# Ledger of designs, part 2: VHH binders against Rho GTPase-activating protein gacQ (gacQ)

Target 1, 189 residues: Rho GTPase-activating protein gacQ (gacQ), of Dictyostelium discoideum (Social amoeba) (q54sl6r67to255)
Amino acid sequence: GSLPFLFEEELPTILVQTIDYLQLFGLQTPGIFRENGSLASIQSYRSLYDNDKPVNFPPHEAHVVASLLKAYLRELKVPLCTFEHYDMFIACESIADEKVKVELLKKVIAHLPPFNRKVMKYIFSFLQKVVENSNVNKMTPDALSIVFLPTILRPQANTDLEILQFTVEDSKSTKTLMSSILLNYDEIF

## First folded at step 19 (VHH; from n5 with L112I)

Design p5
Fold by ESMFold2, fold request of step 20:
Structure p5 (fold): chain B 189 residues (1-189), chain A 126 residues (1-126)
Amino acid sequence: as target 1 above (189 residues)
Amino acid sequence: EVQLVESGGGLVQPGGSLRLSCAASGFNIEDSYAIHWVRRAPGKGEELVARIYPYSGSTYYADSVKGRFTISADISKNTAYLQMNSLRVEDTAVYYCARGYDEIYGDSTYSIFDHWGQGTLVTVSS
């Protein structure tokens, strides 16, 4: 499903279920969020969620569940960071002084719709645990910035081809936004 | 500076073998990157041949090379390898080593590369 953003007070089921699974079974998985699970499995689970069918993840599917979470976020009609705030997030990326960057990031995130901010806080709290296990899972803040940031931050682009084009362009430069947020979580949230 | 240097190409007869090396510098191949071998045959586009995530050992092979080619990595030497057996004339190409990762968009998998080597020529001919 789509991320609701009006009057909903609860976190989306798919978000809670995937993160609960990954907290139990994904933190020690090498390359979590970098390596893909089976495309067929991902699409099967996506269909179940889209049709409001019960989903139970069997053991040993961490890559599938991580891929499903990324697909959910990437395919939101309005990305988690919103189109409205895209330029401000990009401006933060270019700031060399880390203290100034973090102060601006805090302000930009505070201006997100309250539900988006709540979801972001929830996701990044979990991603801190991924980073804490990076000696085993190999997913440093910088690695997560490369593979995860495109799922939550994009310009107005409504097709997979356009999204891929922005992702390819971003591979030619570093993106440190997620690293700055993850390393400064308590100050920002 | 990130660099990838290929070596081991050359002229070989059909049915023969070659081992290509991809020496990495400026990063550790055990980091969360994939190392890819991509080939470009004369007059043809690029074909992903094989990919490894050295930290996990996870591999991928194109159908055209399965059972004949083996990708591997030696983390202590910061080097990836492509062992090419049972070579055929259609394997003739410039072989490139590339760093990046694979990602799913919609119903397709795409390889995203941020660094390439300069390539090594493999010619399979009688």
Scores: ipSAE 0.462, ipTM 0.758, lowest interface PAE 2.4, mean pLDDT 87
Fold by OpenDDE, fold request of step 20:
Structure p5 (fold): chain B 189 residues (1-189), chain A 126 residues (1-126)
Amino acid sequence: as target 1 above (189 residues)
Amino acid sequence: EVQLVESGGGLVQPGGSLRLSCAASGFNIEDSYAIHWVRRAPGKGEELVARIYPYSGSTYYADSVKGRFTISADISKNTAYLQMNSLRVEDTAVYYCARGYDEIYGDSTYSIFDHWGQGTLVTVSS
């Protein structure tokens, strides 16, 4: 079983609002999280959140909101899956036996900071819905592994260029992790 | 096995036109991947020319080719195209087709590729 953690902190407003929006308007959008919205729009919304101003998304901006969510996660000083646990996640990828892999993933995730685990659970519950609609939105677990997983799992980097480089390299090294977590969500979380 | 094969390059005079093709195999171009055209001119670095998401038809063009080049995709043929009109000497380059997607890092957009074609040479000369 997972270790018990106390989740006292509230989820960030940007996380809750973007995911709520995407549940309504993003699940049926082809290429969600793969295709970017307008950079200007993304930056505008980011500015609003940074200044604690109210944000209201119109119904036709699924790509913008998805990109905003990714940007927020990617720009965290420490990724959701912390630098400390990066190697363990990568080690999970190398495990051929799915049951053993899932057990190790469960342990690694259980050792994340409680708030990080809470956020991860929240995000992955949403991503399950994304995958359920993959016939329309084309976002399979493999697709999410490529375009979303790097936003929350990356090695320590000092520049955006390094992050980009890691994204390219890690896409090959973490191909099955997204699928394993999503398909075994209830067991892991 | 994922493969991209470019064709259609050649010698053309300034003001002329060429149509490049990128035939994809081993995957369906409709499956959310973007197809990019990237060129490398002699003595210069790589330049993104155009990009299309075939499933939506969403396109991007470099400023240097806007109004002259058109990227398109035929899902039934699993092929992407680059129609190049009003060609200029500075368009001379090896043109590559690449599979990938665009991503935002900070204030910039980057193209991330996982497969490339062999390239096709386009020479614009009088």
Scores: ipSAE 0.699, ipTM 0.851, lowest interface PAE 0.7, mean pLDDT 92
Fold by ESMFold2, look of step 19:
Structure p5 (fold): chain B 189 residues (1-189), chain A 126 residues (1-126)
Amino acid sequence: as target 1 above (189 residues)
Amino acid sequence: EVQLVESGGGLVQPGGSLRLSCAASGFNIEDSYAIHWVRRAPGKGEELVARIYPYSGSTYYADSVKGRFTISADISKNTAYLQMNSLRVEDTAVYYCARGYDEIYGDSTYSIFDHWGQGTLVTVSS
C-alpha cells in the first residue's frame, strides 16, 4: 500500500552541512564551539550561504564550521527558543528540583513552533555526540551550555552590543538549562 | 570556589624582565577555558594583553606586547604565566588574570570573563 501524505519542512542546508561536517571532523577537536575559527573565513562562508552559492568545507576547519553554525543561530531574527518563550525558559533555570525543572522544560519545548522544536531536537542530538567525546574535546554539558545557549536563547534586543551585554551578565553564573536538556534528551524530545 | 591568584609583580627598570604567575584553584586550566592577562594603567581602561587556551596551546597577543611578552600554561601546576621582557614605562599597570573565552559578535571579537584575580602591580621606572 501507499504511505500517508507527510509534509515536513526540510532542515536548513547550512544546519545540515555544518553538523554533517562536525560529526566527521569536529567531535575530537579540543574546545569545539568555544574557540573561534578565522573571522575572515566565517564571514566568507556566511556570504556564500546568504547568496545561495555552493559551499565546500576543507579538512581541518572544525573551528570555522562550528563558529559558522553558532553565527547562523545567533543571526536568526527570532532565536530558536523564540522571544515569546524566553521568560518561561528563564523561569525553568531557577528551579532547584531537577525533576521538576526537566518536566517544565519538556512542556516549554513542546509549546515551541513545531519547526523550531524539530531543529532543536536535531541540534541537541548532535550535541550529545559532542558531550560523549568530552574527554578529548573538553566540552562538557556545562561548557557547551555557556557558549551555545546564547545562540538559541536571548531576550529582545535592539543591537549586537545589547545582546552581548545580556550574554556577559548570564555567563557570570552557571547556566543549567542546556545541560538539563542534554542530560535528559530522551525524556524531553 | 574558583580562584585566580596573581603574583610576581614589582618594580623594575626599563629593559628589565618580570614573570607573572596566575595560580588557579577550583577548576583545572586544562578544561575548555581561556586564561587572559588584562592590564589597567593609571587613568586608563582595561587592555587585553594576552590570552591562552591551555588545553590547545592557542595564544593571542596585543600588538603593544608582541615579541616582548609570552603567555604560557603549566597544566601540572594549574598555573598560567606571563613572561614580560624588554619592559617599558608604558607597561606600568595592575595586571589581572581572568578566566573566560573569546567570542565573535557581528564583525568583532569580544572577551567574556567569569572570574578575575585581585591583580598584581607592575611598575616600570628608573
Scores: ipSAE 0.549, ipTM 0.791, lowest interface PAE 1.9, mean pLDDT 87
Fold by OpenDDE, fold request of step 20:
Order: sequence, then C-alpha cells, then structure tokens
Structure p5 (fold): chain B 189 residues (1-189), chain A 126 residues (1-126)
Amino acid sequence: as target 1 above (189 residues)
Amino acid sequence: EVQLVESGGGLVQPGGSLRLSCAASGFNIEDSYAIHWVRRAPGKGEELVARIYPYSGSTYYADSVKGRFTISADISKNTAYLQMNSLRVEDTAVYYCARGYDEIYGDSTYSIFDHWGQGTLVTVSS
C-alpha cells in the first residue's frame, strides 16, 4: 500500500525491524542491497508481515533482510518519493551546480507528504551508516544510486516489467541524487 | 569511458574447451555491481549464462551450463573470465559480457545491465 500522509503516525514495523537488523548485521556485509537474498525467504518473511505475525531474523540473513526492505519499498503503490514529484527529482539530477542542486532537492523533499519525508529521513539516516562502512560493504553513494534509489524513486508504471525498464533507463539519469542527499543530509532534512 | 571487450571465441569440437575473457576499462570491477556473461544463439533470444560479484566471488550459473562453465574474475587485471568445458553444439552463440546486477521484481529475478561488450562468437561443431 501507499504511505500515509500523517507525520504523527508510527513507522511501519517492517521498516523499523529490517533497518534495526541491518544496522546490527548488514553494515559490514559486502554487497548489501547489491546482492539478492533467497526469493523464497523474502516471500516467507513478507507473508509473515502481511499477516501480522511475529518475525525474528537470524544473524546470517543480511541479504535476505536487505532484499525484503527493498521489495517492501518497491512494491508500494506510490513510491516514497511519489509519482507527483518524480520529474522534479529528475530535474535536480540535471543541475550542474551542487549548491543549486541541493537547494532544489531540499525544496522538493520538503514538499513531500509529511510521513513520506519522515520515512525518507529515517531511511537516509541509515544509508549514511551504510556508506560510512563502504570500505567493507562496498556500498558507495554511487552504488546506492544504482541498486537502492530506484526502490523509492520511479515514474508511473502499470507492470513490474515497465518498472524494470524504467529502472534501466533511470539508472543512467539519477547517478548523483543519492550522493547529493546523503552528503547534505542535515541541510536537506 | 566504460568499456567491456570480449575475446577468446572461436571454433571448437564437441567436448572441447574454450576460455573467454572480458577486459573492463573505465571502471574497477571490484567496485562495480557484477559482471555477467550473456549469450545469443542464432535465431534465439538472449540467455544469461553466468554472473560474478568480483568483490566477493559470489557466482551464479544457468542450469544449462552448471558443472561445465566457470566464471571468475581477476581484480588485478580488471578482467572477468568464462571457462567453458565439455562444450556442446547447443552452446554455439555470440557471448557477451555485461556490467549489471540482479534484482527481484515480483516473483522473478531480472538482470539489469548498463554496459555491454561487442561479443565474441563461439562455434561448437564437428
């Protein structure tokens, strides 16, 4: 489903639990968010969350949990950065001056639904920690732009195949956004 | 500029062996996503053959080549390889190396590529 607009709402349990887990067991995992976990495992956990069942991740499931988080975000009816704001994010990518780019990003993100902005702030706080451990996990801002950013920023699509197609195209067009947001986190959020 | 260049293709008898190379330039394969080998047989579509994450050595193989093909990477040479043993006539194809990563959409896994080589022809014939 889509994220609510109410800022006062609690973060989704799946989001909190997956990120909490990854902060403990994922930050030092090479290829986190780059390598997929077992599809069967991902689907199993998703089913548990969908049925409000308790979930306990074992310590060796970093790729599964990371993939679960990506899948959750990707499968939202409306992406975290919303379809409405997609073009503005893409426009930010085309700005050569970093200062101007950051100012525009700040404005665009400020205009997201309050809950979306809250979730984004929460996620990017975690992603900063991922990048801080890039010497081990190999996940630079550029890497995250390729394998993570499409989960939260995508154009309107009707099928998974279309999403895939756009992901391929957008990977070439959104190379600097992740870096700009992460490096200017405090200014933007 | 990102570039991938395949080499090592040729004519071989059934049961023979070939070793393909994929030389990368313009980026470091260790810092990249993954290197894939994809083949296209005459009159057929593309088939993912194998994939490697050079930084970890994690590999994937299509069922059609498991036990016969081995993908590897030499970080120092910025090159990936495909050792092909016990070659069959049905292995005849143009073999491409590609930079990309695998992603799950729905209940399926897809490979997403941003750069391809020009390909090298492998012909298995008596």
Scores: ipSAE 0.715, ipTM 0.859, lowest interface PAE 0.7, mean pLDDT 92
Fold by OpenDDE, fold request of step 20:
Structure p5 (fold): chain B 189 residues (1-189), chain A 126 residues (1-126)
Amino acid sequence: as target 1 above (189 residues)
Amino acid sequence: EVQLVESGGGLVQPGGSLRLSCAASGFNIEDSYAIHWVRRAPGKGEELVARIYPYSGSTYYADSVKGRFTISADISKNTAYLQMNSLRVEDTAVYYCARGYDEIYGDSTYSIFDHWGQGTLVTVSS
């Protein structure tokens, strides 16, 4: 029987455009993803995307665009790493042996929904570039674990406040996941 | 180990000035996300006073302290400061420095902290 052509779902426009912009203007921006842009600007762009209006980012808005990307990911009904796999990701954090950790991460990520895995792969490819420029932008894997990872990895919650609370708690326990994934990108994805 | 140590608190008269210091160790504030000053007055909850991103110098102030307080950071000393001028009785509180960052959730901005200092008491009393 012919394997059903898994129509590769296209990446969301907001994801592609924000990352494209940040690849050009964000990699050399100190504190990218660390410092928020204007809330009003973020909301304005969000509104444009929500209404399927064309969006053009001007120069010098890296923080706004980065914040927009985080907001988009955070506001997903189901986080990128999913609720189902949350505990497994957390379990990976507790593994002391890096090789074992990476193997488990590979397995967990492989079990993500195909589209989620695709998006994650796309995002982390970009994040590798961010880290490569950490000498300028100060965004190490550890920094990204703190300010970015919670946007894609969170437990099930009913309110933003709960998400925030979990973020605070999880940020303390997920310090190595970002690094492990980024440093072993080719093996994991 | 990440540590924050506050100093500079004390007794001051209304209208007076104090300068608080937050000495960081175990990490470089330039490479960190942000340093916050948070205060807790007697019988009151925690209030964010000010925030700085040391690498950029970007600052935030609560409305209650705008124009009177100045947050700064000296990367070479790995220390953040809070210059408090025109102090008022209502500024009496334990002042904490905290490592953290601000994050947007919905239509609100929240501060997320991972490390706190022990606090320093500021008493403004005639």
Scores: ipSAE 0.703, ipTM 0.853, lowest interface PAE 0.7, mean pLDDT 92
Fold by ESMFold2, fold request of step 20:
Structure p5 (fold): chain B 189 residues (1-189), chain A 126 residues (1-126)
Amino acid sequence: as target 1 above (189 residues)
Amino acid sequence: EVQLVESGGGLVQPGGSLRLSCAASGFNIEDSYAIHWVRRAPGKGEELVARIYPYSGSTYYADSVKGRFTISADISKNTAYLQMNSLRVEDTAVYYCARGYDEIYGDSTYSIFDHWGQGTLVTVSS
């Protein structure tokens, strides 16, 4: 399912189930969100969710579940950060003064649709736990920003190839944006 | 400054072996990046040959080299290697070391690179 339902207050099932799994089994996994799980497994689980079938993740599939979460976010018809706010987020990255950047990020996030902000707060709360374990999982705030940000922030595009092309172009200029949000979570949310 | 320096290329006969080295500086290869070997044959595009995540040892090989090439890393030397055995004429290319990660988009896996070496030439000929 597409996010957001403007009047819906419940978190999407796939979001809750993947994050619950990763909180239990993924926080100590080296390269979580950087390494991919099996593409075949990811697509199989995606199909189950698309057909409203029960999903049960077996043990030792943290990379598959992390990849599934990223795929879910990337495939939303409207990204979590929305197309409308894309330029505002990109402008925040160009600000050299970290204090000013964080203050602007707080304002941009506050102007997201309320449901999008709720989902974002939920995801970033979990990602804080990933960062807290970075000495083992090797996923620093900067490393997460590089691999995770493209799943929630993108310009309007019509094909996966266009999205990939923008992701490559933007990764050079948005490297620390999510890191600034993660390191300043309490101030921003 | 992140740098990747390839070495070990040269001229070999078909069936021969070479080992390429990728010496990294400006970062620790134990960090959460992948090290890739990518090759460009004359008149052809880029081909991902192999990839390793040194911190976990996870590897990938293109079908064209599987069973013949081995990627490895030595954390203590901050260096990745490509052992190339049973070389064929079609393995002739400039081999580049690249840092980045693999990502899934749709039904395909793509490699995204943020740093490249200057390359080392491998020529396989009688």
Scores: ipSAE 0.483, ipTM 0.768, lowest interface PAE 2.4, mean pLDDT 87

